VH-VL binders against DNA polymerase theta (polq-1). Designs and how they scored, part 24

Target 1, 171 residues: DNA polymerase theta (polq-1), of Caenorhabditis elegans (a0flq6r38to208)
Amino acid sequence: EARQFEDQHLIFSAPTSAGKSIVAELLSWKVASTGRKVLFVLPYISVAREKLHQIQRCWRRDDISVCGFIGPQASNPNEWLGAVCTIEKAASLTNRALSEDWFEEIGMIVVDEMHMVFDSSRGAHIEHMLSKVLLWNQSALEKVRIIGMSATIPELYRIGKWLDGAKVFEA
Below, E stands for the ipSAE of ESMFold2; O stands for the ipSAE of OpenDDE; V2 stands for 0.75 times the mean of E and O plus 0.25 times the DockQ between their complexes.

## First folded at step 14 (VH-VL; framework fv_imvotamab_arm2)

Design w4 (from v3 with light chain S32K; at its last look DockQ between E and O 0.86; V2 from the best seeds 0.81)
Fold by ESMFold2, look of step 14:
Structure w4 (fold): chain C 171 residues (1-171), chain A 120 residues (1-120), chain B 112 residues (1-112)
Amino acid sequence: as target 1 above (171 residues)
Amino acid sequence: EVQLVQSGAEVKKPGESLKISCKGSGYSFTSYWIGWVRQMPGKGLEWMGYIYPGDSETRYSPSFQGQVTISADKSITTAYLQWSSLKASDTAMYYCARGSWLHYGMFDYWGQGTLVTVSS
Amino acid sequence: DIVMTQTPLSSPVTLGQPASISCRSSQSLVHKDGYTYLSWLQQRPGQPPRLLIYKISNRFSGVPDRFSGSGAGTDFTLKISRVEAEDVGVYYCMQATQFPYTFGGGTKVEIK
């Protein structure tokens, strides 16, 4: 595989009923193993909780801390390498990372149901968050890689263009 | 913040060449289209063409094909509109606008305009 | 090319009263992806155009809620529920469903 692939943004497409891919899990584990933060962005609280527990189990062997930013919270943990977030919480967390000067610690953002970016309401949060990532990457020493998982739709190539030539893989 | 800043007004004679610029800032330049719009004095708006700086894909409205060249230099986040030989009928205001891949027709940020006057 | 026809050409309005602008396309603006790419722009005197509405009815960020868009297929409407002094200018509809993208001829909104 060419070395220049590892900085390219990726979109993995699969039917909703069979939307599974372990490639994103392996890529995110590799990033977390280097000590850089990974954000997992999911649209629904229930699926985000399931994902949180899944990632916590998988990464416990390597002592990699994973926290949830899901639903109402009384306080936010400060130390973690994996964060499982709902869309709105991920947008807030990345804004906080910029304002508090730790955005460079983020190595990867994994967005589930990426096709929701076309939705006028919740999609705006995804669009704004990823647009800030794209701007950050123009001048940053350490870049953020975007991994998307999406339903199979013909319009995915437009997301690929918007994400500066992200590679679209279809099942 | 997103800005599109265009080059200043131009006064030219027929037959002269001209290249005007549109510099984008505050966003990932290679993630959006840049389109050019002409507004002749006292008239409406007309699309001239577009460029996607990410791969230099360029599209021209049929009435402008062969009349102008649209280009971009992504290293300085700048798009260009150029004429090899100006005509008096090229006298107009020229705008650049940023276009979305996610929402076609969402040209959300516009340059301030470049007035081009071509007279003998 | 898709022809966009706006009516009226001029809309003098008393401050605080509504204004309504119609736009008709020569063919359906429904794209093969199911969306309709009809936008409304405002151009104040001496200023560049600015986006008001995209995809028929979605207000762009910072656009007051007194602006609303509606329509389907070939018939579209921009409404200003209560015209303010700053709303003076020319309004354009624009389609981006089919290349080349085309504008309507414009509707001038002015205070009586």
Scores: ipSAE 0.692, ipTM 0.867, lowest interface PAE 1.1, mean pLDDT 89
Fold by OpenDDE, look of step 14:
Structure w4 (fold): chain C 171 residues (1-171), chain A 120 residues (1-120), chain B 112 residues (1-112)
Amino acid sequence: as target 1 above (171 residues)
Amino acid sequence: EVQLVQSGAEVKKPGESLKISCKGSGYSFTSYWIGWVRQMPGKGLEWMGYIYPGDSETRYSPSFQGQVTISADKSITTAYLQWSSLKASDTAMYYCARGSWLHYGMFDYWGQGTLVTVSS
Amino acid sequence: DIVMTQTPLSSPVTLGQPASISCRSSQSLVHKDGYTYLSWLQQRPGQPPRLLIYKISNRFSGVPDRFSGSGAGTDFTLKISRVEAEDVGVYYCMQATQFPYTFGGGTKVEIK
């Protein structure tokens, strides 16, 4: 029961990003502290860069390595526990994780602007990437937890349904 | 790849019970809902209802409410459509289809269909 | 229930020529979330239905670009720019804006 709760996906919706971001970061820190990898997925380069510096600063004291995958960049998966990525790079990393057989090392994926999945164009990459995660989780012993941060939108619960019964928090 | 595989054709008599199946594979079964569609011989498509295997939420079209039962077993990624007592008018092709929560009406993958023939 | 009306019932077309199918709904298909959940499906003889278009104009993966969808509110159109032999079959519009989901009566596309 407790283990199942810990693996439950979460969706946070609020008008401002401050509150939901803090919660996501704390949960991510906890996962990283256990030695599992965390991916932060941001929709824009500028936001990704800001998040990268923020997470690096916060996790520095615990000697947790955080890398940015914003534009052309390659990294050894053994060199980091936190990855801040654009949507495209996150997709690439998840594909690498599958092909290079280290997907089980991923503990959490945090997706900002999750509401974009309702847009056929903008949300297609996120949907495709997370669909692979959801499929992986069907047979995985240790599941990848997904945290989505979203703007306030109608029928946000649909994302919860899609994410295998994720808990939806609306503020 | 994503696939929905349905059980084989059925030949039954009026009054008999029947349960046909639709097995999903290649995707997270509990992340999408499964719908059932009826197509009587030479006729169009009729939406019967759907089930979300994640929490077993089930909805029926008014015309099929109380006439059939939709269920799912997520442990074997299978959805079911069943009748307690078949009628001759139940003769039809039955399709299952995967439905998206993100894009309503996006029935992107379909089973091959199960032909049910009910006759004396 | 929302009634979907398709025209024509039958559309005989010469190979290489365009085809157009109309679908009208009894009420607006604009969902409260702002999207319009109108889909087009193709059913070839002896096969299950196949998704062509979702949300009015989005082609599903693998669908040729000769298929296009358009419309708004209550009036929708599926167009085939140049009909090929493999396009023979029955086409259905379907609304998923309101439960129960409902189909049009279908349009049979055949080669002259």
Scores: ipSAE 0.898, ipTM 0.940, lowest interface PAE 0.5, mean pLDDT 95
ESMFold2 (binder alone), look of step 14: mean pLDDT 92; pTM 0.939

Design w5 (from v3 with heavy chain E57D; at its last look DockQ between E and O 0.87; V2 from the best seeds 0.82)
Fold by OpenDDE, look of step 14:
Structure w5 (fold): chain C 171 residues (1-171), chain A 120 residues (1-120), chain B 112 residues (1-112)
Amino acid sequence: as target 1 above (171 residues)
Amino acid sequence: EVQLVQSGAEVKKPGESLKISCKGSGYSFTSYWIGWVRQMPGKGLEWMGYIYPGDSDTRYSPSFQGQVTISADKSITTAYLQWSSLKASDTAMYYCARGSWLHYGMFDYWGQGTLVTVSS
Amino acid sequence: DIVMTQTPLSSPVTLGQPASISCRSSQSLVHSDGYTYLSWLQQRPGQPPRLLIYKISNRFSGVPDRFSGSGAGTDFTLKISRVEAEDVGVYYCMQATQFPYTFGGGTKVEIK
C-alpha cells in the first residue's frame, strides 16, 4: 500500500509555477538520491536552460550529476542521474532507454506545461512519450513516476485519468 | 501495437445469459476507457456505454441502462459486456473500442466485433 | 440526447471524383473546455468501424490525406478529395461533447 502511493503519478496545477516547481524538484531530488534517474521535460529551450542551471546548482551539494539535453549531444547514461530535456530530446532518451535496456533506471519524469497534451499538435510528442512510460509500468517491478505541472485548465482531472489515476492537486 | 481482441460469435436462446469479452494489449489498459457499441443487422452504430478500468467508473447510455452490465478486469486487461436474460432483439454485432481521456470521441482502436445471435 | 443528422443517406461516386458528407447536430458541439468533439468513422463492408477524423479536422494516424474534416458549431463536413475503391463503405459522424455519445445515421459511399 505504501509502495503504491510512492508510485502514484501526480499532477500539480497552479496559476504560478513557483510553488508546484519546488514540490516537483524536491520529489525529484529524493528519487535521484536513491540512485534512480530523473528526467525534466521542458517545452522550450530557454526554460530548459534555466532549469538545467537551477537543478545543477541545487544537486551539486549532493554530488548528483545533471546533464542537459537541449540540443545535439550524446551522453553515456552512466554519467548522470538528472537530465533536463526538451520534449524532443526526452522522447529520444526514453527510446534509448528502451532500446539500450536501462529504462528500469529511470525513477521519475517531470513534465512542465502538461496541459499541452490537450492540444493535438503541441501535445502529441508528450502523449506519445508518456504512453510508452505507462505501458512500461504495466509490468515493471519498479515503476516510473510521472509528475505533471500544469496551468489551471478545465477538466484537468482528465490528465489524471489518462495517467493511470494520477492524483491531481489544484491550487 | 495497440489491439483489442473480442471473444467469438455466440448463438443463444431467449432467456439465456451471456458475457462477451474484449481484451486490450499493447497499451496501458488502465489509462484509457473501453466503450461498447451495438450494431443491429443492417443498421447503424449505437453507443451503449463505457468503463474506465482504472477505477471501474462505468457509464451507460440511457437506452441500455439496466439492460446490460459493463465490467472490466484490469489484471487481465479485459472488458466485458453481459446480459442476464437475452432477447431476440439483442441479435447484433457488438464492438468494443478504446477511448481517450485527452480527446473525447477519439475511438482510435476497435475490436473485430462479436456477433450475437438470439433465436428460439 | 444530441441528435446527429447525416446527409445524404447514399452517395454513389465515380472513381477519382470527390465526395462530401454532411453532419448536423441538434445543438452546439462546443464543449465547455473550448474543443468540439466531432469525429468521423469509416466502416468498410464486413469490418469494424475505423477512426478517420477527430475533433472536427484532425486526421488519425494512417488516414490518407484525401480525407478531410471541417465545420463548426452544429454543421460539419467530411470530404474525400478523390474516392478510391477502398473507400466504399458507410461513414458515420459521432459527437462526444455530451454523454451519451451519439452517431449519425450513416452515409453509404459506393462506386457507380
Scores: ipSAE 0.881, ipTM 0.932, lowest interface PAE 0.5, mean pLDDT 94
Fold by ESMFold2, look of step 14:
Structure w5 (fold): chain C 171 residues (1-171), chain A 120 residues (1-120), chain B 112 residues (1-112)
Amino acid sequence: as target 1 above (171 residues)
Amino acid sequence: EVQLVQSGAEVKKPGESLKISCKGSGYSFTSYWIGWVRQMPGKGLEWMGYIYPGDSDTRYSPSFQGQVTISADKSITTAYLQWSSLKASDTAMYYCARGSWLHYGMFDYWGQGTLVTVSS
Amino acid sequence: DIVMTQTPLSSPVTLGQPASISCRSSQSLVHSDGYTYLSWLQQRPGQPPRLLIYKISNRFSGVPDRFSGSGAGTDFTLKISRVEAEDVGVYYCMQATQFPYTFGGGTKVEIK
């Protein structure tokens, strides 16, 4: 049961982000502390920059390297365990991970504003990226866990179904 | 490469049973619906029903409820359409299609079809 | 059940000219989530159906931009701006707003 929960994808829904943010950050820290990569996917450059600095400060004490894919930042993908990405950069980075054969190093993808998957435009990048994760997980020894943070909407159960029975926590 | 591959054409007699298959590949089979569509010779399309293989939730269009059984085996990524007793009026082309939880009505990939001929 | 009515039944069109297909539903296709789940499919002779348009106006991947969808509520239109030889076939509208999902009767597009 507990092993099932550990592998289970999660969606946190609340009017405020404080509670769902701290849980996602604790789960992601645990993954990074075991030496596996964590991607944080955010929809806005300014929020992504703020998150990058926050995670860099928090994880420095544990010597965990965090870098950004939020524009013209040049970083080697093997020099970090945490990556803060905008949606489009995360899609590019995961495609690169597949083509360069390091996708198995990814332990977790944390997606902010996950309800955007219902949008046929920007949401398509999230949908395509996570669909590749779901396919990867069908045969992989080392699976990727998906953590979503979302606005409270009635349709979240559909994302849960799509993500192979992800658990939805609603405030 | 997302692909739905259906079993081959069938020639049957009235009263015989039949189970046809639709094997999905290139995607997470448990993340999408599989729907079945009938097309009688020279006619339009009719939804028969749908299954979500993730939890086996199965839904039938009313005119097909009790007429067929829709099932799936997620271990071999295969959906099925089954008759216990075929009728001549079951002669048709049968398609499977993959459906989205995110965009209802987005049946984006279709099988090649299975022709079922039921003749006395 | 929602009845979908397509017109015309047959649409012979000169190559390179536009085609327009109408679809009318017996009730509003606006879902409780605010989206309208109206799709358009194409079935070329001897082939399975293929998705062209979903949610009224969203072109599926690989569908040429000469195909466009529009409409709201109960009235919907598929337009082909310049018909090409490969566009011959039967076009269906389909609603997925309310179970059971239903198709229109189809519109045959053919080159004159």
Scores: ipSAE 0.725, ipTM 0.875, lowest interface PAE 0.9, mean pLDDT 89
ESMFold2 (binder alone), look of step 14: mean pLDDT 92; pTM 0.940

Design w6 (from v3 with light chain H31Y; at its last look DockQ between E and O 0.80; V2 from the best seeds 0.79)
Fold by ESMFold2, look of step 14:
Structure w6 (fold): chain C 171 residues (1-171), chain A 120 residues (1-120), chain B 112 residues (1-112)
Amino acid sequence: as target 1 above (171 residues)
Amino acid sequence: EVQLVQSGAEVKKPGESLKISCKGSGYSFTSYWIGWVRQMPGKGLEWMGYIYPGDSETRYSPSFQGQVTISADKSITTAYLQWSSLKASDTAMYYCARGSWLHYGMFDYWGQGTLVTVSS
Amino acid sequence: DIVMTQTPLSSPVTLGQPASISCRSSQSLVYSDGYTYLSWLQQRPGQPPRLLIYKISNRFSGVPDRFSGSGAGTDFTLKISRVEAEDVGVYYCMQATQFPYTFGGGTKVEIK
């Protein structure tokens, strides 16, 4: 049986966020519309809350449930197709997906400020989370696509190499 | 979970060929470098060279250029170090190590080593 | 090639006392991205090397907090705040700022 899989990861780079967000949002909407989960990973609580409200508004028309994993989350619902997370919460959520056997349901992870992966502290969470995705994709039927949004820096090619030849789009 | 498992000890004569292996598991093999390190008896560590299995890019330290071949087979997640003609001076312990694209110098996992003895 | 010089060559230490190992490079180890790719490895007797510290001062996962790294430019230090019996072995600094990567000559830590 033929299985359609988009396995090329993407990195969008620009000096500002203009333009790169809409492409990532359109790609993520397409994944969610097929019934697979999308995680949006952002570095700061305030930015993540704004993103949560924005995605909730955009996806309401299609009745796609979007939840936040941003602050204290003792009773977050599990019925969602979109999740907006801070870095640490995204790492915890993906670990939970592996231990509770629903990692297969994840279709896409969108990482904002992708260049933070070079930071030995907070970046380690991004690195470990995405390394699990890369390992998962080696044998999984339902693969996970990684989309990164980053500042323009010369080191982006290193991230591209690490992410199994991710395509880097500049400006 | 990440492991690098090397092939067993070798006893060889000068002039013989040899290919030793380093099998990686528990991670995406094509996302990291594999480097080879020599440790001569009673001596320190020396980098020999490195391969990125994602595209087979290889780099050799100058003193090892032309002396060995570094290769990888990503279908079985294995890197190789190979001599076409061994010398007695090749007697040493050989290690493989995994290297990061994100943090140069972070060789976080090491193989157990392969002892190569070359004697008449 | 960048030459890495370690001192002392041997460091006998009483259990529970500190140990300090110095590493000096022949050139600055600051890379074009602003990071300094200086690592410390431990090799216990009969074992492969083990990563302790990367990028001067970052402890690798599972490394006890009694190990700390410091330094800048060309001068670097590994400290063990309270030496334990399991810390016996040879310690190497290594630079990965410039190809070819190079090791220091090693420092043997032993219990006296």
Scores: ipSAE 0.688, ipTM 0.864, lowest interface PAE 1.1, mean pLDDT 89
Fold by OpenDDE, look of step 14:
Parts: structure tokens; C-alpha cells; sequence
Structure w6 (fold): chain C 171 residues (1-171), chain A 120 residues (1-120), chain B 112 residues (1-112)
């Protein structure tokens, strides 16, 4: 039961990003500290770059390598535990993980602006990527935990339903 | 790929019980709900109800409330539609369909249908 | 319940010509989240229904671009720019804005 809670997906909703971001980062740090990979998925290049520098600064003291996948980049999956990605790069990285057989190394995926999934155009990539994660988790011994950060929107619980009964926190 | 495979055709008599199945594959079964739709011979589509296998939340259309039971077994990624006592009027094609929480009305994948014939 | 009314009941069309199907709802299908959950489904003879359009105008994956959906509020339209032989079947509109979800009566598209 305790493990079940540890593997439960989470959705955080708040008007400001500061509080929910801190929680997501702390949970991510914990996962990275165990040696599993964490993916941060950001909707825009500018915010991805900022997040990259932030996470690198925070995790430096623990010698946890964090790489950015913001634009054309290729890296060895053995060289990092944290990856800060744009949506497109996250999708690519997830596909690589499946094809190169290291998906089990991923412990957590943090998605910013999760509410975008309700938009059929903007949210399509996120939906597609996370659908693969959800499918993977159906048979995985160690599941990938998804954390979604969202703006305050009506019926946020629907994202929770989609994410296998994720716990939804609304501020 | 995503697939919904339903159980085979059934021929029953009035008063008999019946349970038909819909097995999902190729996707996270607990991330989508399964709906059931009835189509009587030569008629249109009728929404019966749905179940969310993730927590077994179930809703019925008023016309079908108390007439059928919808259930699911997530361990084998299968949804069920059952009758305790069939009537001749239950003769119809029954479809299961996957429903999206993100986009209501997006019944994106359908089973092949199960024909149920009830006659004396 | 929301009543969905389709017209026409039957639409005989010459191959290569356009077809148009109307669907009217008894009340607005705009949901509280601002979206309108109106879908179009195609059912070919002897086959299960197939999703064509969701949320008024979004084509589902694999659906040819000759299919298009439009409308707002209570009035919706499905258009086929050039009907092909494989388009023969019954088309249904469906609302998912309010439970229970309800279908239109269907429009039979056939070749003249």
C-alpha cells in the first residue's frame, strides 16, 4: 500500500507556479537521488532554459548530472539523471528510451502546463507521449511516476482520471 | 495498436441471463472509460452507459438503469455488459467503445460488436 | 435529455459530388469548460461505428480531409467534399456535453 502511494501520479494546480514547482522539484530530486532518471517537460524554450539552470544549480551539490534537450542535441543516456526538455524533445527522448531499452531507468516525468492536454492541437504531443508512459506502466515492475503542473481550470479531475487515478491537488 | 475485441454472438431465450465481454489492448486500460452502445435491428445508436475501470465508476443512461449491469476487470483489461433476465426486446447489436476523459465524445476505438438474439 | 435532430434522413449522392448533413441539438452543447462536445461517426454497412470528427471540427487520426465538421451552439454540419464509394453508410452526430450522451437519428448516405 505504501508503495502504491509512492507510484501514484500527481496533479498540482495553483494560480502561481512557485509552490507547485517546489514540490515537484523536491519529489524529482528524491527520485534522482535513487539513481533513476527524471524528465522535466516544459512548453517553451525560454522556460526550459531557465528550469535547466535552476535544476543544475540545485542538484550540483549532490553531483547529479542534468542535461538540457532544448533544440538539436544528442546525448548518451548514461551521462545524466535529469533531463530538461521541450515537449518535442521529451517525446523524442521517450521514444529513444523505448527503442534503446532503457525506459525502465526513468523514474519520473514532470510536465508543466499540463492543462494544455485539453487543447487538441497544443496538447496532442503531451498526450501522445504520456499515453506511452501509461501503457508502459501497465506491465512494468517499477512504474514511471507522472507529475503534472497545471493552471487552475475547470474539471481538472479529468486529467486525474486519464492518468490512472492521479491525486489532484488544487490550491 | 489499440483494439477492443468483443465476445461472440449469442442466441438466448427469454428469461435467461447473459454476460458479454469487451477486451481492451494496446493502451492503458485504466486510463480510459469503456462505453456500451445498443443498436437494435435496423435502428440507430443508443448510449447505454459507461465504466471507468480505474475506479469502477459507472453511469447508466436512464433508459438502461436497472436493466443491465456494466462491470470491468482491470486485471484482464475486460469490460462486461450483463442481463439477469433477457427479453425479446433485448435483441440487438451491442458495441463497446473507448472513451476519452480529455475529449468528451471522442469514442476513438470501437469493438466489432456482439449480436444478441433473444427468441422463444 | 438533449435531443439531437439530423437532416436529411437519406442523402443520395453522385460519386464525386459533395454531401452535407445537418445536426441540431435541443439546447446549447457548449460545456462549462468552453468546449463543444459534438462528434460525428460513420457506420458502414455491416461494420461498427467509426469516429470521424470530435469537438465540432477536429478530424480523428486517419480520417480523410474530405470530411469536415463545423457549427456552433446548437447547429452543426458534416461535409464531405467529394463522396467516394467507401463513404456509403449511416452517419450519426453525438453530443457528450451532457449525460446521458445522445445520438442523432442518423443520415443514410448512398450512391445514386
Amino acid sequence: as target 1 above (171 residues)
Amino acid sequence: EVQLVQSGAEVKKPGESLKISCKGSGYSFTSYWIGWVRQMPGKGLEWMGYIYPGDSETRYSPSFQGQVTISADKSITTAYLQWSSLKASDTAMYYCARGSWLHYGMFDYWGQGTLVTVSS
Amino acid sequence: DIVMTQTPLSSPVTLGQPASISCRSSQSLVYSDGYTYLSWLQQRPGQPPRLLIYKISNRFSGVPDRFSGSGAGTDFTLKISRVEAEDVGVYYCMQATQFPYTFGGGTKVEIK
Scores: ipSAE 0.895, ipTM 0.938, lowest interface PAE 0.5, mean pLDDT 94
ESMFold2 (binder alone), look of step 14: mean pLDDT 92; pTM 0.943

Design w7 (from v3 with light chain Y101F; at its last look DockQ between E and O 0.85; V2 from the best seeds 0.80)
Fold by ESMFold2, look of step 14:
Structure w7 (fold): chain C 171 residues (1-171), chain A 120 residues (1-120), chain B 112 residues (1-112)
Amino acid sequence: as target 1 above (171 residues)
Amino acid sequence: EVQLVQSGAEVKKPGESLKISCKGSGYSFTSYWIGWVRQMPGKGLEWMGYIYPGDSETRYSPSFQGQVTISADKSITTAYLQWSSLKASDTAMYYCARGSWLHYGMFDYWGQGTLVTVSS
Amino acid sequence: DIVMTQTPLSSPVTLGQPASISCRSSQSLVHSDGYTYLSWLQQRPGQPPRLLIYKISNRFSGVPDRFSGSGAGTDFTLKISRVEAEDVGVYYCMQATQFPFTFGGGTKVEIK
């Protein structure tokens, strides 16, 4: 029952951040607790840094390592289960995961401000990255789940269609 | 890497049935629309209709409603265009194209075309 | 149905000179989401159509910078800043703001 919805992609739309943030955090924690990687994709460096510190504090109790891929950083450790990334860094990291053969270790990608995908500029990075995930999921044994958090807009159903029938929750 | 490959050219007589195919590869087939376009000899382009393979939602342009059937088999990532009874006026080049939910009008990949010739 | 009218029907152009193609719609192409879904396609002789530009002015991947789109509302323009031999073909505008999607009649670009 619940197992059937574990692979369904989800989009949360709410006027307040608390409602959609809490659910995404609980789902991502469950994935990380099984030993699979979770990527958090955020549009702004300052917001990503705040999120990084927040997730690090929350997951410290369970000894789950969380790293940031924000701004110009040379190191690329493989000792993390949580990654907080800006949009461009997330795209680069997923490309590296494909080329270095560890994409199957990714269990979940959480995208903040998902509605940005309609913008042909910065949204193109999100679209390209998630299109690779969708292609990966067609043949892979270890699938990647997509969780989106978005502003409340009427066009969200189109993202749901594009993400293979993702469930849209409006709060 | 994204590719739409159509079935080969057809020579038919009036009254015969026909089903032509468009196989998509290199992308998530259920994430995009597939549309069919007719180009009559020496003429412009006409949208015939569209299918979203994710839920089989199908739409026909009014002039083609009831004239053809559009379908898809997502297990083999293939869309189809079908006539129950061909007419000489169906002689044309037929293209399939992939359409975006995010950017309407972004039909970014096209099949090579299937030439259908209907003559007695 | 939204009628798309292209001018000119034929555009003979000297190699290296600019070309401009106009497309006019019978009603506004502004969608309720605020975007305008006007695309330009190129069909070279003997080939399938190819996407050049979507949403008025966004060049598709691999399309040379010499192609540009502009316009608003009901009036749109495709410009080729410096026509090359490979640009010979028929160009179509297309709207996807409202179902059914419709094409313009086409503009043939030729080298003279």
Scores: ipSAE 0.719, ipTM 0.874, lowest interface PAE 0.9, mean pLDDT 89
Fold by OpenDDE, look of step 14:
Order: sequence, then structure tokens, then C-alpha cells
Structure w7 (fold): chain C 171 residues (1-171), chain A 120 residues (1-120), chain B 112 residues (1-112)
Amino acid sequence: as target 1 above (171 residues)
Amino acid sequence: EVQLVQSGAEVKKPGESLKISCKGSGYSFTSYWIGWVRQMPGKGLEWMGYIYPGDSETRYSPSFQGQVTISADKSITTAYLQWSSLKASDTAMYYCARGSWLHYGMFDYWGQGTLVTVSS
Amino acid sequence: DIVMTQTPLSSPVTLGQPASISCRSSQSLVHSDGYTYLSWLQQRPGQPPRLLIYKISNRFSGVPDRFSGSGAGTDFTLKISRVEAEDVGVYYCMQATQFPFTFGGGTKVEIK
């Protein structure tokens, strides 16, 4: 029962990103500290770079390796626990994880600007990527936890329903 | 790939009970809702109701409220439609369909249908 | 309930020619979230319904380019630019803006 709470997906919605980001980062740190991988998914290169430096600084003291996938990169999955990615790169990494059989090493995926799932091509990519995660979780012993950060929107609860009854926190 | 597979055709008499099934596969069953649609012989489509297997939230169209029961067993990724007492007028094709929370009205995948015939 | 009215009831079409189906709702289908949840479905003879268009104009995956949806508010149109033999069947509009979801009466597309 306690484990189910720990595996429940979360959606944080607030006008300002500072508060919800801190919570997501703390939860991510906890997962990374157990040795499981964390993916941060950002919508833009500029914000991804900023997030990368931030997470690297924060996790350096614990000797947790964080890599950026913000353009053409190749990496050994054994070299990092944290990955900061653009949407496209996150999709690529999740596909690699499935094909190379290390998806079980992923503990958490944090998606910023998750309200984009209702929009355009990028939204479709996020949906597709997370759909694979949700499918994976159907039979996984250790599930991948999804944390979504979103703007305040009327249809936010739909994301909660889609993410297998995620808890939605609105500020 | 995403699939919805429904149970086989049924031939029943008035007054009998019936429970037909719709099994989902190839996707997270608890991330989408399952809807039921009736199509009487030679007629159009009628929305009956839906269930969200994630929390078992269920809604019925007014015309079908109290007439049928929609349920789901997420452990076997199966949704059900059942009658306690069939009527001849229940003769129809019944379809299940997957519904998206992100995009309302997007019934993107459908079962093959279950024909129910009720006659004396 | 929102009433969906389709016209025509039957649409005989010559192969290669265009077809147009109209769907009118009894009230606006614009949801409070700003989206319009109008879908088009195709049902070929002896088959289950198939999704063609969602949210007025978005083609579902695998749907040919010859299918297009348009409209706003209460008036919607499905167009087939050039009808093929496989397009024979009944087409339905459906609204999901308000529960209960409701279908149009259907339009039968057949080859002359």
C-alpha cells in the first residue's frame, strides 16, 4: 500500500515554476540516490541547458552523474543517473532503454510544460513517449514514476486520468 | 499494437441475463476509458456509457441508465456490459471502444462487435 | 442532449468524384476549454466503426489525405476529395463536448 503511493504519478500545476520545480527536483534526487535513473524532459534547448547546469550543481555533492541530451549526443547508459533532455532526445532515450533492455533502470521521468500534450507535434511526442512508459508499467515490478509540471489549465485533470490516476496538485 | 477483442455472439431468450466482454491489449488499460455503443439492426450508433478502469468511474447515457451495467476488471484488462433481464428490443450489435482523456471524442480503437440476439 | 443532424441521408457518388457530408449540432460544440470535440467515423459494411477525424479537422493515424474535416460552432463538414471503392459505408459525426455523447443519424455513401 505504501509502495503504491510511492509509485503514483504526480502532476504539479502552478502559475510560477519555482515551487513545483523544487518539489520535482527533490523527489528526483531521492530516486537518483537509490541508483535509479531520472530523466528530465524540457520543451526547449535553452531551458534544458539551464536545468542541466542546475541539476549538475545540486547533485555534484552526492557524486551523482548528470548528462545532457540537448542535441546530437551518444552516451553509455552506465555513465549517468540523471539525464536532462529535450522532448525528442527523451523519446530517443526511452526507445534505447527498451531496445537495449535497461528500461527497468529508469525510476522517474519529470516532464516540464506537460500541458503541451494538448497541443501540436511536440505534444504528440510527449504523449507517445509516456504511453510507452505507461504500458511498461503494466507488468513492471518496479514502475517508472512520472512527474508532470504544468501551467494551470481547465483540462489538467484529464492528464491525471491519462496518467493512471495521477495526483494533481494545483496551487 | 492496440486491440480490443470482444466476446462472441449471443443468442438468448427474454428474461435471461447476459454479460459480454471487451478485452484490451497493447496499451495501458487504466489510462483510457472504455465506451459501449449499441447499434440496432439497420440503425445508427447509440452511445450507452463508459467506464474508466483506473478508478471505475462509470457514466451512463440517460436512455441506458438502469438498463445495463458497465464494469471492468483491470487485472485482466477487460470491460463488461451486462443485462439482468434481456428484452427482445435488446437485439443489436454492441461495440466497445477506447476513449482518450486527452482528446475527447477520439474513439481511436474499436472492438469487432458482439451480436446479441434476443428472441422467444 | 445535443442533437446531431446529418445531411444527406444518402450520397451516391461516382468513383473519383468528391463527396461532402454535413453535420449540424443543436448547440455550439465549443467546450469551455476552447476545443471543439467533433469527430467523424466511418463504418464499412459488416465492420465496426473507424475513427477518421477528431477535433473537427485532425486526421487520425492511417487515415488517407483525401478525407478532411472542417467547420466551427454548430456546422461541420466531412469531405472526401475523390471517392474510392473502399470508401463505401456509413459515416457518422459525433460530439463529445457534452455528456451524453451523441451521434448523427449517419450518411450512407455508395457508388453509382
Scores: ipSAE 0.853, ipTM 0.923, lowest interface PAE 0.5, mean pLDDT 94
ESMFold2 (binder alone), look of step 14: mean pLDDT 91; pTM 0.932

